# VH-VL binders against Gas vesicle protein F (gvpF), part 21

Target 1, 213 residues: Gas vesicle protein F (gvpF), of Haloferax mediterranei (q02231)
Amino acid sequence: MSDNLYTYGVIEQEDIELEIDGVAGAERVYTVDYRTLSAVVSDIDTTDPERTDEDVQVHNTVLQHVLEYDGGRTVVPMSFGMAFKNGRTLKGVMRGARRALRSALNDIEGTVELGVKIITSSEGGVSHDAIRADIGDRLSELSINETENDLFSDRLVVNKSYLVARDRRDDFDAAIDTIEEEYGDELTVQYTGPWAPYNFVDIHIGADQQRGR
Key: E = the ipSAE of ESMFold2; O = the ipSAE of OpenDDE; V2 = 0.75 times the mean of E and O plus 0.25 times the DockQ between their complexes.

## First folded at step 10 (VH-VL; framework fv_concizumab)

Design r41 (from r35 with heavy chain S31K G107D; at its last look DockQ between E and O 0.67; V2 from the best seeds 0.00; counts 0 for: pae E 2.5 > 2, grease 20.2 > 18.9)
Fold by ESMFold2, look of step 10:
Parts: sequence; structure tokens; C-alpha cells
Structure r41 (fold): chain C 213 residues (1-213), chain A 124 residues (1-124), chain B 112 residues (1-112)
Amino acid sequence: as target 1 above (213 residues)
Amino acid sequence: EVQLVESGGGLVKPGGSLRLSCAASGFTFSKYAMSWVRQTPEKRLEWVATISSGGSYTYFPDSVQGRFTISRDNAKNSLYLQMNSLRAEDTAVYYCARQTYYDFWSDYRAFDIWGQGTTVTVSS
Amino acid sequence: DIVMTQTPLSLSVTPGQPASISCKSSQRLYHNYGENYLNWYLQKPGQSPQLLIYYVSKRFSGVPDRFSGSGSGTDFTLKISRVEAEDVGVYYCMQGIHRPYTFGGGTKVEIK
């Protein structure tokens, strides 16, 4: 119907078509090729999609599905709201960003991002520093890279994103389980993912192209 | 009802020190991270410092790191900013600001309550 | 540091007409799997700033529905569908994802 394309991310060239929920009520997610790259897209009736909590979750769910579907693949995610008026415009963005996209795919090949937030049943202080150091050391040893987010509550002792090789996920999962067992009811863990590695790539070039729509 | 009231501003020479206070009322102070934000004479807003709800974690921009200290006393519902080695560039209206409610899994990083501000002038 | 650039620097708007304010960041504002700590504040004459919009598009409690936010990546917009007299003041955008947290330079909105 409409020629507009909502873009979720970029993968190594592969023909994919999935009957899953997409942004703005789309029911089909598929790929548009440019040489060795494929953009993961769905049809949309605008180039300025509304950012709602529901559609942000849908965007992330599509990326998670593509990340894990049929044996999994490397996914370079785009920010929410990257929509283009047609396939020609999208391919032009991919052409202009080809080296950056290739470099990003290589840098994150075979990896996923895992989110870890941990709270304690007690207030902050010296014991929280020791807990944070122990947990941080154990999880950092199992990851390629990490980013730390700010801590605004003294009960929040870990708020990190980890870049983890797919073949180390079982070890990372086991470390989380061991941490939960060792600390018992003193900790509550929110362990999320896998995510496309949002915090470990830089693909801003597409955003500048989008402003010309 | 919900209120933040700053005090302690004044005129100070370069290299001097001031301590700003912020009195909180009308909400459970210990549940919220708190910040200082300043507004320069040119009307630009600058984030100055943040302190976690219990006081264990503090954050500063490089421009004030090592010169400013943020602290809180939850028993007195009070937030403090100790400013040392003041420079002309620190001249501003200093606001006490509350971050939005934190539910442990979300940290909105928005300032939903602001005080009226206290003026700091650093001049020779 | 992330530079937040607002345009225009000032607006003069006929009451009841729409207004639009742009905020552009010097780098991508993307955090926590779709969360953007991009906020909008209004400082009315003689008052402290007040929160209008957080998370790009979420209207803070008590803010009229004529205010809306949108945007992604580096480009963000605040719209007022019908400007009223109480909407005069200076509007600031702010990013809270990369320290130091930074504000735009402000956009003054006046009634003509």
C-alpha cells in the first residue's frame, strides 16, 4: 500500500520475511537488500512515526526476534523512528553508510547485549560497595565490554549493559544464577535480553539522512 | 505543599567558598535523588551535581569536579552544595531540583520540582 | 559534552496558533533499549523551570494535552497545538543520558 519503510536494523544480506507484529500495527517484517547488507523493515503510513511505549516495545521485540530467529545473526540496531519514504531512499542511506555499517557488523559479530540491574533489600554503604565490586568483577570477566549507568538509588547496586559473545551466554546465565543463590533474598536481579547491541555501536549517519524526508 | 527552598547564596571573591542549602518539604525526601542546576546570567541552564536517594553516589560535570561537593541529611530533609575555589564562571542562580519518582527499575532523569533559586555572584 | 541546539531562538505567536520548537543533539540519544532521557522544560517569566515532557514524548502529569513531543536519534520537536497566554516563557530541552547532562540554549515564546 504505502511505500514508506520503517527500519529496525541492518544485518548481513539475507532474505527474511516474518509474520510478526511490527511498529504502527504492521503484521509483516521483511528485508530490503543493498549489496551485502539487508535492512530489516516493515511498511508504515508515515515517515514520522509516533513514539509510544507500545511501539518502542514492538520495535525492540522485532529486533530480538530477528536476533534469535533461525539460528540467530548479528544485528546492528537503528534508533526507534527511522522511517524512509521508499526503498530508494533507504538504499541511499545504506550506500552512504556502507563502511560504517560493515564496521559495526564486524565489531559486534556473534554478540548480544545483556542488561543487568540488581537491587538490595538494604540501604547503601560499605557493604554495597563490596557487593558491587564482587558482582562487577564476576560478570565483567564473562563479557567483551560493558557500560555502566548512573545509580540514583542507594539500593541499586548494579546497573550495567554487557556485550557478551553468544558462546559465553551459558556461562553468563550461570553466573547470574550463582549470584542469586549466593546472595539469596538480599538481592533482586533484573536480567534482560538478549538485545541487539545498542550501547556498543554508533550509526548516527542514518539519522541525518532521515531529516531530508 | 511540595516545596524546595534554597539559601546561602551571596557575593564572594574568586577563590572563595560558599555552602548552599535546600530545605525540602511536602514529600518523602529520602525516596528521591536530588540535583543542583544553575542558570547563568546568559540564561543558560547547567547541571551541577546529583546525589542518590541515600547519599552514597554523587555525580558532577568536569567543570566543577573536585571543587564542589554535594551532600544530604535525610533526617533534616536537607540538601547541600559546598562550593570551593569559586570562579567568575560559577556566577549563577542555583536551583535545587528533585528527580522524578524512582521505582528501582526506572530512573527518569527528569527534574519535576524546582526551588526558587539562590543567587551566587563571584566577582573581584 | 553533548551540545543541544534549539531553533528558533525566539517565536512570536498569535494566540490560538500552533508553535513548534526544534532541539538537535550533537550525538545519538539512545539508552536502555529505547529509552531517551530527552526532556522539555518551560520557564515562565519570574518562575523556576517546570517539567513538560519527558522520555521524548511523555507528557508530565498536569501538563495540557496541547503540548506534545516527538523525535528520535538526534532530532526532537516540541509542539504546542494552540498557544495560550500562559504558555509564554522560555522552553529548554535537556538530555539526561550522557554525563554531563546538558540543556539546550532555550527558545523564547511570546504572544503577538
Scores: ipSAE 0.419, ipTM 0.767, lowest interface PAE 2.5, mean pLDDT 87
Fold by OpenDDE, look of step 10:
Structure r41 (fold): chain C 213 residues (1-213), chain A 124 residues (1-124), chain B 112 residues (1-112)
Amino acid sequence: as target 1 above (213 residues)
Amino acid sequence: EVQLVESGGGLVKPGGSLRLSCAASGFTFSKYAMSWVRQTPEKRLEWVATISSGGSYTYFPDSVQGRFTISRDNAKNSLYLQMNSLRAEDTAVYYCARQTYYDFWSDYRAFDIWGQGTTVTVSS
Amino acid sequence: DIVMTQTPLSLSVTPGQPASISCKSSQRLYHNYGENYLNWYLQKPGQSPQLLIYYVSKRFSGVPDRFSGSGSGTDFTLKISRVEAEDVGVYYCMQGIHRPYTFGGGTKVEIK
């Protein structure tokens, strides 16, 4: 089997081995260490994995699993498609990106990302601005940071990602429940996560490094 | 056949105003967010404006914010761009573009259909 | 603003030979609830831009399979396995992850 490693994300140094589905049909997810960092990886037969909807979902699912595994941890997510020739190459990349990775881990320490979409059940009715203001205030109070996504449908009232401290997750969940109860059938809430804070980290790993150049 | 046809381009002096129109056909216009994208004489593409499917939300880059307005009439399958306080740097071919369909769960955020473009020249 | 940088600026290719265009973004283009919002467009001479690839690697309807897109994070590539005369034009990458949406400067592809 190829020595190639598919990478999902980076965590504080920890030995993890999970028998879960990985990208490209991998059946084992494990960690590769470099100093105080661990890359979450699986074996793969290529350094240029095919981008399919299925594997993208698998990628995200693995990250989510690691994020919540054994009480939870901080995870710097990697973009889909980050495969390296071997462990040595991966460690080299981690070495080069060590400062950035440590910085990212510090920035998102103890946090998760949550997605919130709110859609009106019908045209008209309650003011979208009023809904946005009310719900926005409630959720902003419980989050560390947030990003606003575009609204391309008039029925879409809220489309945001929230960075939330893990210890405040229950409060956030409760707020969502309260919102759903208060607005009832007037709104549909799509509440997703927890996710690795993908929208709140900025890691640059070059393609050349990925190919061992 | 899906089609977008722009009109309203022309020569205008700096500080002047111009209104562009786009006529859509061949698809359910009201289901799609619509955008204007311009191409400069140097052939650079620049996003100019986006409007949501129902017209409730509009977006602009800083370069045109406060000067341009985007609107639509879904009953007429028409998209509009009102350009005020025009500058020389606004000179470009302006394309009407359809964004990929947004179904609340997925958004490709691509422009999948483009019109032929209408030329706007801002010159003294 | 996210800066999109394309290389090379121009490419002259013998028919039947492969071509590769690079697009680099100043920020990651991945959305946690979707895919990398990187698109490729082709503008043929005298025509409007047309969508080739969306979500990094998904071919738009009618686009030949000789076109392929790849990449992740901030590095993306458009490849043409066998360039044909009809592939002549200017190729643009575009990010759709954050406003303002921005395009690369374009890569002109010509036939030798």
Scores: ipSAE 0.257, ipTM 0.756, lowest interface PAE 1.9, mean pLDDT 90
ESMFold2 (binder alone), look of step 10: mean pLDDT 89; pTM 0.934

Design r42 (from r35 with heavy chain G107L I113V, light chain I97T; at its last look DockQ between E and O 0.67; V2 from the best seeds 0.00; counts 0 for: pae E 6.3 > 2, grease 21 > 18.9)
Fold by ESMFold2, look of step 10:
Structure r42 (fold): chain C 213 residues (1-213), chain A 124 residues (1-124), chain B 112 residues (1-112)
Amino acid sequence: as target 1 above (213 residues)
Amino acid sequence: EVQLVESGGGLVKPGGSLRLSCAASGFTFSSYAMSWVRQTPEKRLEWVATISSGGSYTYFPDSVQGRFTISRDNAKNSLYLQMNSLRAEDTAVYYCARQTYYDFWSLYRAFDVWGQGTTVTVSS
Amino acid sequence: DIVMTQTPLSLSVTPGQPASISCKSSQRLYHNYGENYLNWYLQKPGQSPQLLIYYVSKRFSGVPDRFSGSGSGTDFTLKISRVEAEDVGVYYCMQGTHRPYTFGGGTKVEIK
């Protein structure tokens, strides 16, 4: 009985309809247009969805599908939980944020985000600084931008997100493979993505945007 | 039983220094990142410092960066906070706190074990 | 710095009745592919803080199921379905998403 819309992200205007799993048991993901923009949405029976590990994973999986579907596109991702009572409310939010959304799309055009975490097999025997410098130099050369996350375990010597052009993704993949080969059993690499580049975009949609005043 | 016991608090004049200690027991200290969190007289909680499990990485808010140093001695199950150039606003109860992990790849950045605290007063 | 604003500042609750505490951040708590390091602590009178809820909604070991956390973006809530005498104290939210990690100002819960 719902005309509520759960929002995953924003793309250049395009009609997309995917029969895939969505947040809160949705089975269809589609687009709602506003001028040159489209919001990627699914139907939902609340404007206050519960954040569960399962639905966070579904949210991210939907974004990955849209990012890569039919040749791929630029996706400005939304945080989990952005739901609006109807299409008019959603379009009103898009109208208010149109310049910011356009700027974000331009800034990340043709890019994906890749996550890299690296652990060592031991806290001794291999210099953490030397490993980080070597790997950092190699991966930074292949990326447009990067962010560094905190290292709370001394075995976790790299925890970075990289903004990478789509046409350099194969080169980045190859660099990861080469690093794994060269370091052998000294390192284990967790390599994730592609993600919509949300560590490189900051679009604020607060509670006031959903309610209006 | 898992325990954290702080010591080294006291009265100090502005511009002075103190060194706080935290003795850990009942768990494998070297497996955990550790933090200092302080509680002001107004009962506000403020994060002060974090150190990685092996001591290689440290993090501070701007308010104490350059004045405070965090260190650990895993052989002695001990965490330290060196506090220099103290100001009246540093007056607080200082807690030693252990970080919670979901698993090795994930850190929830929560404090699951706290000590009883040691009081630092910067006055006069 | 991200400011965490808690409301109300205090609650006086009849035993057995529900309580709800709001925590609002000055920015979205967005990290690593939707990760959100929002935590809740309880400080009982004369004690140090203790962890209740981490990662927005996960109950820490030994925390009764009457405690629940929820929220996303900038708006987070701690609910106590039935307040008991042992629940008296000051509740703090904390964000560990962006450095510096910051706490809310606290909400005092009392029995009336």
Scores: ipSAE 0.056, ipTM 0.642, lowest interface PAE 6.3, mean pLDDT 86
Fold by OpenDDE, look of step 10:
Structure r42 (fold): chain C 213 residues (1-213), chain A 124 residues (1-124), chain B 112 residues (1-112)
Amino acid sequence: as target 1 above (213 residues)
Amino acid sequence: EVQLVESGGGLVKPGGSLRLSCAASGFTFSSYAMSWVRQTPEKRLEWVATISSGGSYTYFPDSVQGRFTISRDNAKNSLYLQMNSLRAEDTAVYYCARQTYYDFWSLYRAFDVWGQGTTVTVSS
Amino acid sequence: DIVMTQTPLSLSVTPGQPASISCKSSQRLYHNYGENYLNWYLQKPGQSPQLLIYYVSKRFSGVPDRFSGSGSGTDFTLKISRVEAEDVGVYYCMQGTHRPYTFGGGTKVEIK
């Protein structure tokens, strides 16, 4: 087997080994340590993995699993396709990005990302502005941060990502439930997560580092 | 055939106004978000405006926010860009562009159809 | 705003040889659900831009398989396996992840 490592994300130093599906058909996800950091990885036969919808989903699923595994932990997500030639190369990258990774971990400590999309069931119902104001206020109160995504359909009323503290997750869930109950068939809510905070971290790992240059 | 045709370009003085139109054909216009993208004389591409499928939501960069308005008439398969308080830096070829469609929950954000463009020149 | 840095500015290629264009974003383009809204356009001489690649690596309809896109995070690449005369023009990358949507400065591809 190739020494190449596919990387999903970075966590505080912890030894994890999971028998779950990984990108490109990997069947084992485990950690590679560098000092106080651990990269979540799986074996892969290439440093340039093919981007498929399936593997993108697998990537996210692995991160989600790690995020919630055994009580949960803070996870800095890596973008899809971050594969390295070997453990030495990966550790080198982690060394170079240590400050940034530590900063990111601190910024998102104890938090998860949640996605909320709300669509109207029919035209001519409740005012979209009213819905946004009401639901927006409710969810903003329960979140640390939020990002707005584009609304390209007039039926799409809300499209946001929320950074939520783990200890407030239940409150957020309950708020979603209440919203669904109150609005009934007038709205459809797509509630996703928990996710690693993709939209709330900014880690730059250069392509040259992936190639071992 | 899917087609977009821009019109309304011309020469205008700084501070002036101009209204661009885009006629769409060959597809269900009301199902797609539409955008305006301009290309400067230096050949830089700049996103100018986006409007949702039904017209309820509009988006602009800071460079044109407050000066430009985007609208559409789905019954006429038409897209519009009202440009006010024009500046020299607004000089460009203006393209109307259709945004890609994937599904309702996950939309690609590319411009898959472009018009031929209409030239706007702002000069004293 | 996200700055898209495209390299090289120009590229002269012998027909049949490969070409590679780099696009780097000033910020991470990863979105929820693994969405990366990185696109590539070709503007042939005297024509409007046309979509080549969307979502990092998906070829638009009618685009030859000699074109491929790859990348993640902040680093993206367009590759042409065998450059043909019809591939001459200016290539642009674009991020659609965050408003304002921004384009790279372009890469001019010419035939030797």
Scores: ipSAE 0.345, ipTM 0.808, lowest interface PAE 1.3, mean pLDDT 90
ESMFold2 (binder alone), look of step 10: mean pLDDT 90; pTM 0.938

Design r43 (from r35 with heavy chain Q99H, light chain I97T; at its last look DockQ between E and O 0.63; V2 from the best seeds 0.00; counts 0 for: pae E 2.5 > 2, grease 20.7 > 18.9)
Fold by OpenDDE, look of step 10:
Structure r43 (fold): chain C 213 residues (1-213), chain A 124 residues (1-124), chain B 112 residues (1-112)
Amino acid sequence: as target 1 above (213 residues)
Amino acid sequence: EVQLVESGGGLVKPGGSLRLSCAASGFTFSSYAMSWVRQTPEKRLEWVATISSGGSYTYFPDSVQGRFTISRDNAKNSLYLQMNSLRAEDTAVYYCARHTYYDFWSGYRAFDIWGQGTTVTVSS
Amino acid sequence: DIVMTQTPLSLSVTPGQPASISCKSSQRLYHNYGENYLNWYLQKPGQSPQLLIYYVSKRFSGVPDRFSGSGSGTDFTLKISRVEAEDVGVYYCMQGTHRPYTFGGGTKVEIK
């Protein structure tokens, strides 16, 4: 078996071992340490894994598990496809990216990402602007940051990602429930998460490091 | 056959205006978000505008924001680009492009069909 | 704006030989559920751009399997396993993750 490691994300130093499905059929997810950081990894046979919808989902699912495991933690997500030749290479990359990783961890400490899409049930109902203003204000107050995603359908009123403190998650959930109750059949809310903060971190790891060069 | 045909290009002076049209055929036009993409004389591709399938939402880069307007007539299977306050740097071949169709919950983030393009030259 | 940098600028390839084009983004191309919206286009001489690869690695309809896309984060690659005469043209990468959508500068592929 190859020594290659697929990486899902980075957390504060912690020993974690999970018997869950990983990318490319891995059955074990565990951590590799470098100083005060731990990379969440699984074994893989290649440093260039195929990007399939299935494995992308697995990637996200693993991160979600880690995010919520044993009371939860802060997770810097890695992009899909970040595989390294071996543990030494991975640690080398972590060393090189230590500042960036620590910065990212600090930026998103104690937070999760939540996705919110809101669509109108029919045309000619409640004003989209009114909905955006009301719901936007409500959710903005409960979040640390937010990103606006594309509105690509006329029925799509809100398409946002929210960075929310973990201790405010219940408040956010309650707000969503209230929105659903208040607007009733006028709107459909797609509420997803919690996720690692994909849209709120920016880590650069070079291809050369990935290949162990 | 899926087809996009641009028209309306021409020579215009700086500060002038021009309206481009795109005629769509071979697909359900109203189901697709549409965009304009231009190619400069240096062959660089630049996104110019996007309009949602129903026309309610439009997006522009800063380079054309406030000067260009994108619109559509789904009954006529037509896409339009109104260009005002034209500048020399707006000189390009302008393509209408169809966004790849995804399910309702997924965005349109690729252009799967392109027209033949129409040339716009802004010169004194 | 996200800057897309392609390398090399030009590539001359003997028919049957492989080719590789790199596309680097100035920022990570994450969108929502960790999706990377990186596309590749080919513009053949005298023609409009045509979609080759979308979603980093998905071949568009009708695209031969000799074309493949890979990458994540900020580094992406288009590979042609066996270059054919019909593959001549300029290749562009494009990020569709964040507005404004931006293209690479292009890579010209020629046959030796």
Scores: ipSAE 0.103, ipTM 0.704, lowest interface PAE 2.4, mean pLDDT 89
Fold by ESMFold2, look of step 10:
Structure r43 (fold): chain C 213 residues (1-213), chain A 124 residues (1-124), chain B 112 residues (1-112)
Amino acid sequence: as target 1 above (213 residues)
Amino acid sequence: EVQLVESGGGLVKPGGSLRLSCAASGFTFSSYAMSWVRQTPEKRLEWVATISSGGSYTYFPDSVQGRFTISRDNAKNSLYLQMNSLRAEDTAVYYCARHTYYDFWSGYRAFDIWGQGTTVTVSS
Amino acid sequence: DIVMTQTPLSLSVTPGQPASISCKSSQRLYHNYGENYLNWYLQKPGQSPQLLIYYVSKRFSGVPDRFSGSGSGTDFTLKISRVEAEDVGVYYCMQGTHRPYTFGGGTKVEIK
């Protein structure tokens, strides 16, 4: 058994062990503590994991499980591929990033990220600006923050991520349902999540420690 | 079959203007976002502008914002770059580039088809 | 702006030998739900750039399997398992994750 640890994210200190699929064929996800923080990890045979579509999806699925497991918790997500040669190295990185990790946990406490993409079925019959304004106002009122991604297709009229308090999630879901009902076949909505708030934290961890030695 | 052909490059003085064109063929032009990318004499590659598939959304780096505009005419399968207030540092080979497209829900921010380039030289 | 730093700046390779090119970003490349738009291009002598690898590790259509991409966070690598004469040119990494989109400075590969 290698000592390498693949890291998914950081939570408030808590002992978690899950028998679920992990990156690179891992079958167990668990926590490594450092003071008031816990890293969510699995065992891995390398510090340079191969990036595949399957493992990116597994990474996100693990984070979703942890986000919602046993009543849910706040999760600071890591990007795919953060692997460390042993627990001591991981704890050293957590020590160095402790202030940033604590700040991130506080900033996103009690929240989830929800993704919304909307395409129009019409090419010229519906104003994109009017749709964006209507939907934007309705969803922004139900969120704490939002980010917008680039629009590369004119049919893609909304491409946003929303930071939403857990207690407003049902209201957000209902707003999406109402939007779908009101616009009918004029719009198609892709509504995703909940996610750990990927777009609302930016935690820098030293590059030298990311891949081991 | 898939081709992008740039034109309109030339020699201009600082402060001058040029309009570049890119003719597309062999694919459904209106389905793809398009970009301009330039290569300096030092061989550095720099992103210059992006336009959405229908033309409604445009994006620029700060270095050209307000001086360059990007447009397209989907009926003519043509992409344009209007360059105003040209500076010596705008001297480059300008490439027309097609974004990789998979579907409306996803997309990779990569350039899968490039033209041969057109040269712009800004010199007094 | 995210600075993409490539090493080495150039390398000469005996045909049939492996090559490895490093690309480091000044900031972690992180977008929606773990998405990472790190791409690699090859510019052969006298030609325009051509796409080799996108999304860190996906080979573009027609690219031989001797090319592979890997990496995460700030550290990315392009490997050529066995260099051939047609592989000569300048290799560029690019990040499309955060605007403005930026390229590395290039790595020249030549045959000796």
Scores: ipSAE 0.424, ipTM 0.766, lowest interface PAE 2.5, mean pLDDT 87
ESMFold2 (binder alone), look of step 10: mean pLDDT 92; pTM 0.949

